# Designs tried in a protein design chat: VH-VL binders against o27280. Part 434

Target 1, 266 residues: o27280
Amino acid sequence: MDSMNVPEVLEIKRIVEESESVKTFIFSWDFRREVRPGQFVMVWDFRDEKPMSVSLIDPVRSEIGISIRRVGEFTDRVHGLSEGDLLGIRGPYGRGFELMGRDILLVGGGIGMAPLAALADEATARGMRVDALVAARTADELLFLDRLEAAGVNISTCTDDGSCGFKGFAHERLLTLEENHDMAAVCGPEPMMFQVMRILDERDVPAQLSLERYMKCAVGICGQCCLDDTGFRVCAEGPVFWSQELSRVREFGRYRRDPAGRRVPW
Short names: E, the ipSAE of ESMFold2; O, the ipSAE of OpenDDE; V2, 0.75 times the mean of E and O plus 0.25 times the DockQ between their complexes.

## First folded at step 18 (VH-VL)

Design Bf1 (framework fv_bamlanivimab; at its last look DockQ between E and O 0.94; V2 from the best seeds 0.85)
Fold by OpenDDE, look of step 18:
Structure Bf1 (fold): chain C 266 residues (1-266), chain A 119 residues (1-119), chain B 107 residues (1-107)
Amino acid sequence: as target 1 above (266 residues)
Amino acid sequence: QVQLVQSGAEVKKPGSSVKVSCKASGGTFRTYGISWVRQAPGQGLEWMGRIIPRTGRANYAQKFQGRVTITADKSTSTAYMELSSLRSEDTAVYYCARDDQYEGHFDPWGQGTAVTVSS
Amino acid sequence: DIQMTQSPSSLSASVGDRVTITCRASQSISSYLSWYQQKPGKAPKLLIYAASSLQSGVPSRFSGSGSGTDFTLTITSLQPEDFATYYCQQSDDTPRTFGQGTKVEIK
């Protein structure tokens, strides 16, 4: 077995079309290399490399899935691939989600649902009650609803335009839900996560949130994904953080840094 | 509970085309695909192709490439299968079925559409 | 393409009998195997998916087993309503392919 830091060239076994802009690429995986929901892998198309969350973990079939949203040149190329084509995968990296309690709340927005879908599978397999608040701009952008439903997840949806479920943002929908959970896992646009975290903190619900930052090395050495003031490296100390940790991160919900290191407001 | 309701029986001449519809009721397509499967009299099941209505992308069995077209209208939750250049061998019951992209099993199925090709 | 071979093509059995149908894939399909029941003039009905998962609403007398290339559908105690044709289907690769079917007839 090669080092986790060396890309392994894998064949795309299957492609699932999640939405018009999101595809899930499924690979055979040697589970001697453990992978947890919330961890990410570096995907290499032999030209460029990008971090992607694992959205499917199937030890029985020895498969993993990586969900990729089409947003740029790299993802454009990847989305042009077919089953049987090759990609380089190295990892997994980062800290994944930790499950605790019996009742878990998942709050996801857009492609942020990718790691949460994997977490939902694990949680339900453990016999946990899983509630999921799935948010997107429009109904057509809601992800993994069928998978979640099949897994026994209780789903609540919200869309910006009201085309499905609650009209509004995830944190607004959350405010209408009075039930507390033993733990929450959150992933999506950072402004959403910021608001959701505040609500969960007020309710004393332990929460884990997965951050997205520009990650180059994935091994905590380049510093490109460092969070201001704390020095947290998203690829090493994260991408999953506890709310208590993020409370110390000044930039959280406010801005991120681009590949050039410039502050980019949300 | 999703149900698939197909259009009625068709009688066609050789060389003509047939277009069968499959409407999803009681729900939406969401991320599921719609596969088309046919069954000639007294024969087994034959997969023809699949469409993902949400994306509009379709895949076909090589046997039917160039002769079959699968489309979907999300606004009406209806999938269509058009088969051209019909032959007597195309006489069969044509089924649509909901296609799970992850598992690949078909459920539920439409009630089937009988297509008879005769001169 | 992946070929699916069922055996037997037909069998005769009595009510209460244990019935076993096998399906062999030309290559490994992991557990991407489903079983369907079809009665005359009706659409196929899903019985088992993922090789061994019982579809909701299907009687527990139906079970599926196997992985890789060899799969089995078992009916522990055949009931009158179980006389039908059964098909296996692989979902590991495109095109999707079915076995040729097994007709279960009354003895």
Scores: ipSAE 0.876, ipTM 0.929, lowest interface PAE 0.6, mean pLDDT 95
Fold by ESMFold2, look of step 18:
Structure Bf1 (fold): chain C 266 residues (1-266), chain A 119 residues (1-119), chain B 107 residues (1-107)
Amino acid sequence: as target 1 above (266 residues)
Amino acid sequence: QVQLVQSGAEVKKPGSSVKVSCKASGGTFRTYGISWVRQAPGQGLEWMGRIIPRTGRANYAQKFQGRVTITADKSTSTAYMELSSLRSEDTAVYYCARDDQYEGHFDPWGQGTAVTVSS
Amino acid sequence: DIQMTQSPSSLSASVGDRVTITCRASQSISSYLSWYQQKPGKAPKLLIYAASSLQSGVPSRFSGSGSGTDFTLTITSLQPEDFATYYCQQSDDTPRTFGQGTKVEIK
């Protein structure tokens, strides 16, 4: 539809400082435009436009939250904004997560916890039992722990440096967790997601994984978000894929593409 | 689980400064903010400002801008509020409180620090 | 600044009474409204957040309702320990602001 391709200029209502490198920007949102956990929006700072995950979906208050990690010039500019400043938002886009069963496992690495936080809120509201494995490099980079606790989520943590919880990678911690989930949702660095997917597949746990690729149009026309071998467009057929869909994608976990289309190792 | 423990009562002369501490016991601040709220004798509650210890960012009520400085030390899980150029009307109990960044409610509160400004 | 106005300023009640206290915001604050109880010489205690969510450990005789500009705190069967001053507080905008308080006294 026409308005989906044009950013709506919205005022930043509130900024939540999640960590030294991550902020959540909260906006009033008209929920006639439905938003599902795992969908993304394109955030426009009037110079450039980048895809960002929705981390808070609150139809009762008519609010959404968008979590952004400071990693470059665009995100530095956005992090320099204050409440009352303006951003353009278009979307939402993509396929979100689907909930099933009664027991769900969330596995998130770094900013990948953002869409999973939104999913956790929906799952707990439906009365599901939610376990979350939250991974980061250090304790100070673990995201959404307070919010997940408040929602009644069972949290396990792991950090590369061991400063909080299990010392090691998410897939290593996963091997030590109970195998009693009806489904899993996974989002984070692609190498982590690949290893986690292998374990979940061996356990016959249906898994949905959220991928990130370079995006320009967000509606599937420009081809910048395409996956090799399948022609899947991350912005249209994803960003959330079932593990069975990804098992047919040779690039997954092996390499990525830069903006010029060149293969780059992870 | 986490408790906020404040420094003891103080008696100050007009024109001086006071610095009140607020230490988290039984945990750290994590993503919560620490707000400072004061209550003059027989009066209501007045928000002064807040810091987010994880990031060090503070913001203040306009009434106190320029007179109040709120800081935090993550290594000791302690926040501080310093109020300068004290006047007799600054006589109050000063509370720190843990501030939920999403909801903005205060829980828990420190026990309060009585500050008396007198000649 | 969002001004919060409580009514009444004080009231007298007996043990067992139903008590209602109202709080009005000068502009819509959605459901960003909290209620606190304060006894003399003590710090405030959170009772209700998000307009209607009961804080852990608070008796179920306390309830909150409202959205937008008009909010109420209800105590369905007043107990001796409920004689205190009650404050509402908005968190929709900075600065955070409180109502002037409602003192609940023994009749």
Scores: ipSAE 0.773, ipTM 0.893, lowest interface PAE 1.2, mean pLDDT 90
ESMFold2 (binder alone), look of step 18: mean pLDDT 92; pTM 0.947

Design Bf10 (framework fv_bamlanivimab; at its last look DockQ between E and O 0.85; V2 from the best seeds 0.84)
Fold by ESMFold2, look of step 18:
Order: sequence, then structure tokens, then C-alpha cells
Structure Bf10 (fold): chain C 266 residues (1-266), chain A 119 residues (1-119), chain B 107 residues (1-107)
Amino acid sequence: as target 1 above (266 residues)
Amino acid sequence: QVQLVQSGAEVKKPGSSVKVSCKASGGTFRSYGISWVRQAPGQGLEWMGRIIPRTGRARYAQKFQGRVTITADKSTSTAYMELSSLRSEDTAVYYCARDDQYEGHFDPWGQGTAVTVSS
Amino acid sequence: DIQMTQSPSSLSASVGDRVTITCRASQSISSYLSWYQQKPGKAPKLLIYAASSLQSGVPSRFSGSGSGTDFTLTITSLQPEDFATYYCQQSDDTPRTFGQGTKVEIK
């Protein structure tokens, strides 16, 4: 059934309320289907299907967690569900993050911290030193701080309104942080990721960035997740890309595409 | 380290209400929950309910549904538990505790608030 | 509701003894189990979470084991400060429920 790409209907075991707008839905999961940080699943609410990042990977308890921000009709419907309700899940799909060295920097904006939280758990389990720069508009929108702290991650925060940590944008805070990392992993609003990537490139820090694009098939057949100029399919060759791969992509940080493939400003 | 400080002991008459406060110091609630647990004299521990202060959403044990209201004020980092229609069997020490949403353990606990219902 | 049953309800032991306390859940709770110590007039104190993870600042003579329905708290060399009541608590489902307690007394 995994080879057929048919959603498996799973019961919501637990809902963690991360913020007013973000919930993590936890499911029992058969880890014969391996899951790696940075991979995604397609979530089916019996009407529509959307890609969502895996934020919790727990083979010991046979659980995964999927963090979903309320942003529209689909996510409003999913946020209205309770423990015991059903969702369809297919996957995982995509290329996850690759860890290297001993010191990793995570830079996450908003819901982009979700795959980075999963990566932080893996990195700390390997004995790596993990620093995280967690960004949001307000203190109430900073995600996963308690979970990251409990995992031993060294956290820096920034908020647009200054309600917690540095007042300003993630790339501005990054300029004031230590430059001693072997690699970085970045996920968040694409304009933020573009600015962060430029700084990391200047510092010669290898960086992997996780992108979001419109998806339908999730296995690379339909072509709806293609990137400009390269033909990379976010669902197949990504969603995680190295910074040098993205430096060749004209659309990255500059515009996005609607479901019909038309350019739309950020 | 975050510490939870509760309001002082209360003596109440049957049929009245009590409202116990629980203030976080040394930090804010962040994404943690605040649970309320009571312990009658010589008895074990009984979970009453929980609020997630960041979202304002509360859940209650069925036994207390309709009698307990749990609220939070993020600006003062204070949670409240109000129990109405008090009876003598509600005599207990009432604890608040920080509730990890992922693991579900309680740490730290407040010092407890003794509530005596008599006469 | 998930019922948590502790055994024994009470025990007497001497300083230096190895003490074991068991906790059984009425259904599988995976590893969503915590252990607390409570002394008279004080709030409970977290010792173990996730069945076997030792809380920061808790002496290494405390350990937890088990998964599913059967769990054990072990104290390998009982100290004078360890005479207290111990509770298990499940967090797999709502409502959170506690065992009835195990009182560890000096013999």
C-alpha cells in the first residue's frame, strides 16, 4: 500500500497546542517506513491533501508528529479535529537533512522550526552541539522553545516586535552570533531563508534549506513542484536543498508559483 | 528555574466558591500547560484539569466538569482554578503544576493551597 | 479512564536496602509514565519521566523501567531522606491518573 501511494487512515493520538495558530498532531507510525528530519507527508482530510513537515520522529514509541499552522480552509478544518478523529497520511517523501561535523546551526522562522525540531533531536542524539536561532513576529509565535531547551539546544530568539529576544529579523540577529558552525539548516519564510543563505555563504558555512512548493503527487510525476531554471522537483530532489543548488534557482526568494504554475510575488 | 507560587489557605462554607491562583516566577508559561491536582487528607493525587495559557484552552476531568473553571492571564503569568458549589469532600490541598504537553509529566509543582470546607 | 495500580501499598525497609515499587496500567501507556516522591506537608517531586529518564538533580540511586502496562521504580541503596510516599502517573490519555501511592517507612 505504500507502493501504491494511497493514504493510510490514522487516528489522531494526541494534539499538542504549540501556539494559537499551530498544532502538532501525533500518530502511531509503523517505522518499517523510515522517516528522516526534513521529509514531509501528504495529509488528507477526506476532501483535500496538503504537504506537511514531520516535526517529531519517535521510533521507540512508534510515533510521529506533524505540525500544522492554521492558514486557510484546509488547515482550519484540520485544526477543528479532536483526538480520536481520523486523517489520511501518505509518505514520507522527499530528501531530508544530512548532518555533518560537530556543530550545527538551525535557523527557523515560524512553522519552519517544525522540521528543524526533528533535526535537533537527531543531532543531539548523535552528540552534536546544536545552536538554534528561532524567529517569529511575536513571542507567542516562537515555536518549540521548551522542547529545544530540554534537548540541550542553545537558543537565540528574535521577534519582529521585540517581545522576546532580539528585536528584528533573523538575518540581522545572525550577524551578531558566533561563527563557529560546521553546517547550518534553515527553514522558514522564503525571503528570510534567502537573506540567511547569503550570510552563511559569505561565512563559508555549508547550508541546507528546506523549501515549500505546491504539490499534488508528491513523487515527482506531476511536475507541479518544479523550481525555475533547474527543473528540480521539490517533492523528489528536495524539499531540502544545499545552498549552492539554490544559488542557481532564479525564483528562490524572489517569487512563488500558484497551482497553475503562474508567477506570483512574495 | 521557573517556580510556581500559589495563593494562601482558605476556609469556606458549603455552597460557596474558591479561586486559587498560581503565579510563575523566573520565567513565563511559554507553551507549557498548567494542571491542577488535589489531594484530600490522607488520600492520593487527583487530576482536575489543565489550561494551555498560550491558547487559553482548558480541559477538565469529567468528575469536575461543570464545577471547575481554569483560566490564565498571560500578562501576569498567573493561572487560576475556581471550584464552585463546595462540599465538605472538597476539603483538600490544591496544587498547580507545570504540564509538559509532549510527555505529560508535572514539574515544577506549586507549594499547594489548603482549602477547608466546613459548617 | 486508565487505572494505575501500585504495589505494595506500604513497605518497611532499612537504610541501605534495595526497594522496588511496581505500577500497572489498565491498558498500554507505552512509556508515558512518571514517578513522584512526596513527603508530608510538601508537594510531589518528579523523579522519573518517560518510564526511565532520570530528572535533573535526582540521585542516581533512583531508576525506572518498564513499558506498556508494567513499570518499576527502584531505589538501590535507601537513604534516610528516601522515606516518603511514591506515586506513579500516566500521561498517555486524559484524564491524567495516579497510582494510589506506596508508603516507604523505616523498619
Scores: ipSAE 0.794, ipTM 0.904, lowest interface PAE 1.0, mean pLDDT 90
Fold by OpenDDE, look of step 19:
Structure Bf10 (fold): chain C 266 residues (1-266), chain A 119 residues (1-119), chain B 107 residues (1-107)
Amino acid sequence: as target 1 above (266 residues)
Amino acid sequence: QVQLVQSGAEVKKPGSSVKVSCKASGGTFRSYGISWVRQAPGQGLEWMGRIIPRTGRARYAQKFQGRVTITADKSTSTAYMELSSLRSEDTAVYYCARDDQYEGHFDPWGQGTAVTVSS
Amino acid sequence: DIQMTQSPSSLSASVGDRVTITCRASQSISSYLSWYQQKPGKAPKLLIYAASSLQSGVPSRFSGSGSGTDFTLTITSLQPEDFATYYCQQSDDTPRTFGQGTKVEIK
């Protein structure tokens, strides 16, 4: 809460090219400042600031990785950076994932796999059995498969175009999988997460889901990331929520609010 | 399991160019890189550069900058290394290897391509 | 560039011997260090990655240790098929660099 709110200027140590639109930026990190999978940081390029998921947590090497998808002007600038360049990082913020049981299911779509990749590393390190359902539009957009495999994760893929794995959406693939898990962690497009949550609830599988909303302060003050009608702040009470909590959130899977506060359908 | 198969041996004249291919079989490159490493007769290993086939972006060792070009064709799962302005000192076995972007180790390796530069 | 120095350049050993090869980096490379085995006329083979992680399919007699600047490859009991040249490689920075190699010969 104290030094956490002051951006630290960090040098980009390495850049991993995850896909044509996604890069992971690796930084040296002082782990006296703890970070958990599911938490986010605010990335500052000295012009603008955006929340980004931590996708790599390596206390042994004292490094973290932040995965960023190219989607607009800010991320265009960041994607133009090179190793050795500087970024401001403040955080981490928010509530991360909680691991339970022995068997965990990860369901991720697109850049949503970023926090799940970090969670997978922690889960496997704890000796848990990890199954991951990785979804994307096309094969070339599937993220972190190599890392997950290297960590011992059992991977199932699905793509909209059928270029890799199951042809269809994540929730459709999930319906074909009969195995139950002790818990599930979900992150991706909100319509995907909504459908996945319903299936998991029907199966009585405890689930945590990571939401994305427009955030400004990241400290629960400005209210830009408040969820109808609960008043949950994604930056403070989230971004990771239990399915029971999200069942109370009217807007979940239906709409979000834009920077002007207007409802925008998914 | 992924295997890398390289093109055959080459004999070239000084000043000419050589292009070596590296084809992945038993799978795709996914998000891995392909690094090129050469080994002169009786010498050690020397990293030349790397490409990420998924994105097409390449990085080169300073020693070879401007003289080496690494490319990849995702549709055929094949990477290429072209070395121009060949010299006798470029006589070596050239290897391609799968490059883990996070760990940076190389596995698997191609079988190597012998390139001989002589008048 | 990061310089990698192996020691010794060559050694003679017998089957059953314990063999130790060291690699020193010119600066800290954390645990971004890999070991390779190469036999004459063959491509290098990955043995150890991340300083101490044994590659799948590699015999347990091989082990790696170290962090920062000093690293060690150990073969607990040398086998006939282990006579080869070994290389360390850093992956902390670009360009990637190798040690000069250590040739393990039969005594």
Scores: ipSAE 0.888, ipTM 0.935, lowest interface PAE 0.6, mean pLDDT 95
ESMFold2 (binder alone), look of step 18: mean pLDDT 92; pTM 0.946
OpenDDE, look of step 18: ipSAE 0.880; ipTM 0.933
ESMFold2, look of step 19: ipSAE 0.792; ipTM 0.899
ESMFold2 (binder alone), look of step 19: mean pLDDT 92; pTM 0.947

Design Bf11 (framework fv_bamlanivimab; at its last look DockQ between E and O 0.87; V2 from the best seeds 0.84)
Fold by ESMFold2, look of step 18:
Structure Bf11 (fold): chain C 266 residues (1-266), chain A 119 residues (1-119), chain B 107 residues (1-107)
Amino acid sequence: as target 1 above (266 residues)
Amino acid sequence: QVQLVQSGAEVKKPGSSVKVSCKASGGTFRSYGISWVRQAPGQGLEWMGRIIPRTGRANYAQKFQGRVTITADKSTSTAYMELSSLRSEDTAVYYCARDDQYEGHFDPWGQGTAVTVSS
Amino acid sequence: DIQMTQSPSSLSASVGDRVTITCRASQSISSYLSWYQQKPGKAPKLLIYAASSLQSGVPSRFSGSGSGTDFTLTITSLQPEDFATYYCQQSDYTPRTFGQGTKVEIK
């Protein structure tokens, strides 16, 4: 039950306030432990431990950034912390995104833009052309726009209320975008990812999607992150999956599981 | 493209306060901060504090803690800096500047507001 | 607080000269260093951020280098519009702090 991988206690070096509900926590990091976009870490506040995506990877400055949305007791406590306060971090874990070709499309909803922001930095550093479709409910919830713009990413936005960019859902906006990408990377609410995946599959665009599931060990031992019908462990074989891998997963887009293991609709 | 436009020059007596405004034109603040930096005549630049208008949270240099208050109004894209208990050494040009939260550089800057404190 | 020390305090130069200004931090600031140009009666203008990244619209004759504690601003071929005061600024720590300035004057 117990993991041999022990959290390292680190000081919060800097806090970036991305929105009313999202903060990015920046830590010094020893890159002998390599970190790839799409991988996650387990963040420990000395009471509870949750998986969080890495949103900033800077080996030159020896820094990583972890973006956290305030949604419950754990994240409320973490959002109450200040620079200099301590958190435990173990990882990184999981399979990250793989870049291919010259032209990549990113499709992110809400906090799902966090791992895609890290991927955008790597893609632009490789000289790839990066298009990003950034989705949220309102303009104030669009994440990382300034950072993506500074990296040279071509940004399209959509908001449910039309306050910024296209009024509507990400998959609706996607239908009107260019179809000439070599690959796509998708992260956000699972219903959004399901609809986006269907469109990308129809267009024959190779797509990688990042899934979220309940995790405890993060090392593949406890089985809490397993997907129905396949036995894929999100913490080990994912969280990033190719669309063809997900075509075999019945639960994708249909339901999720709460901490007690009960099926809950998306 | 975004420009920061500040309120006009002010002459104040010692012990009073001053409130300087900083309005964004050609865009909104988005996730940027707004920092306040002052420059006394013939002197260098001194950071006073900043606000993140999207969240309303501010932080201040220790030297000014207790005398400075920085606020923002998202609906008008305007930030404010109020400095109280003015002294003659507070005579300076006060700048607002858009503050990148990741890198911490300032771009663009407002045109500056001259504040003169004299008895 | 991080002290930023610029050298020299002033210099005289001719159009076409190569100009070098240095900035030293009292402790490591990684690459969290920016350079600004300020002309009399005007607000500062960002030239370089992240120690070496050229801001959009800034001529390529400006360049920055360094990391840790020692940083350099170089102007390869000085132009008439480059006579101004230059400031470095660190942003690794709060409060953000500036160097005392370097005035570049026409010979």
Scores: ipSAE 0.774, ipTM 0.888, lowest interface PAE 1.1, mean pLDDT 90
Fold by OpenDDE, look of step 18:
Structure Bf11 (fold): chain C 266 residues (1-266), chain A 119 residues (1-119), chain B 107 residues (1-107)
Amino acid sequence: as target 1 above (266 residues)
Amino acid sequence: QVQLVQSGAEVKKPGSSVKVSCKASGGTFRSYGISWVRQAPGQGLEWMGRIIPRTGRANYAQKFQGRVTITADKSTSTAYMELSSLRSEDTAVYYCARDDQYEGHFDPWGQGTAVTVSS
Amino acid sequence: DIQMTQSPSSLSASVGDRVTITCRASQSISSYLSWYQQKPGKAPKLLIYAASSLQSGVPSRFSGSGSGTDFTLTITSLQPEDFATYYCQQSDYTPRTFGQGTKVEIK
C-alpha cells in the first residue's frame, strides 16, 4: 500500500467534546484500508505532524475517530478547528491490539482510553465480556464513560482525588479486583502501565500495553522511537506490546527519550 | 436514570428576554450535551442549539445566532437557554433534551416550557 | 442545512393496520437518523435511533430501516396509543434538523 504513506486530506465531519482538554475528530474512512484498535495515524495540520491514536472505528458508517488531547502548539491549532475544516491523515501505522478469549480487562488512564475505547467496541461486538478500569486525575478528565456504558462495558472508575469512584491509582484499584480475565489491554501513563503490568503478570493474565514515544517517521526508519536494549521501534514493532516483550525493555516505566534523544524520567 | 425538569411557563412582552432552565435530576449530564428545541403552536420541531455542560462550549443554529445564549452550571446540573429580543413568532414550547454526541439523538426530553410573547 | 422531508404529512389508519412513514434527506446522512413520537401537549419521545435501533422500552411493533437518504418507520400493527405525530431527525450534520412531521389519525 504505497498510498499509506501519503497524507490524505480529509474533512472533519464531526467533533465530539470529550472533556475540556480532549476532542474526538470524526472522519470518513475508506475501510479498504484496514484499521485496528491500537494503531495510530499521523495527523498533519499542514504545518506539523503528530501521531494520534484511533479511538473510533465504525466500518458500518465508514468513519473513524481520532481523539486528541490539547497539550501543545500543534494540538492547540487542531483544537481550534471546526467541523468542515481539513486535516491530513496518513496511516494507519503500528501494531494494534489482538483480542483473545471471552473476558477482557481494559485498564486506561487519561487519553490512554482512546485506543481502548475502540477496542471495547470491537470486543463487545464480538460478544466478549468487557470490564474497563478507567482512571484519571479527576472526574472531569474521565473519558468515554457514556460511550463505554452504551456499548455494554462494565466500568470501574478511579480518580486521583477521589472525585469519582476509587480514590487512588489504577494499579491500586486493580489490586482490589479479584476477577481473572483471559487477557488485558492497557494504555495510559507509563508509570501506571508499569504497575498494572506487574499485577497482571502475577495473576498470569496475558496483557498488551500501548506505549507512547516520540515518533517522527512512523515507518521505522528514523529510529526516534527506539526502545533501549531491544531496538524495538514503537512505530513499527508497537505501539502495542505484549508484557513479555516489555519485560525486556529497560526504559519501560522508568524513562523516555525526548526529540533530542535525551533521557527524560517519568 | 436521568430526567430533565424545565422551569415554568413564561409570558413576555416583545423586545424582552426569557431564560428557561433545564435541570438534570437522577444523575448528571456527564459527557452528554443538552440541546434546545422549540415548537410553535401547531408546527414542527426546530433545533436551536446545544451546549456540552462538561466543557461549556455551545453551538447555535444560524437562525438564532446572536439572539440565543445557552449556558450550563455543572455544579447544579442545570442548563439554561436565554432568548432575547423576543417577538410574537417566538411564542412556542421550548424543550431541552439530552444530546448524545456520537449518535446525535435526543433522550430524554424535558417536559417543555411554554413561552408566550404578547403585547 | 440538511432538509428532511417526510411523507405523508398525514394519514388515517385503523387499529391493527400496518403504517409506513418515510423520511428523505437532502443528502446522505449515513445512519444518523432518529424517529420520535409526539402526542398532543407532550414532549417528543425517542422511538428509533441510528436508523434501525429500537429504543429501550419501545414496543417491538415499531421498526426503522434505511440508510443514506431514504428512511422508513414502520408500525406493524397500529395500536390505539399510537395515534400521534411522528418526526424524523438527522444527526449527521449541524444544525440538527427534523422532518415536518407525520400525523397518524384514526380512520
Scores: ipSAE 0.892, ipTM 0.939, lowest interface PAE 0.6, mean pLDDT 95
ESMFold2 (binder alone), look of step 18: mean pLDDT 92; pTM 0.946

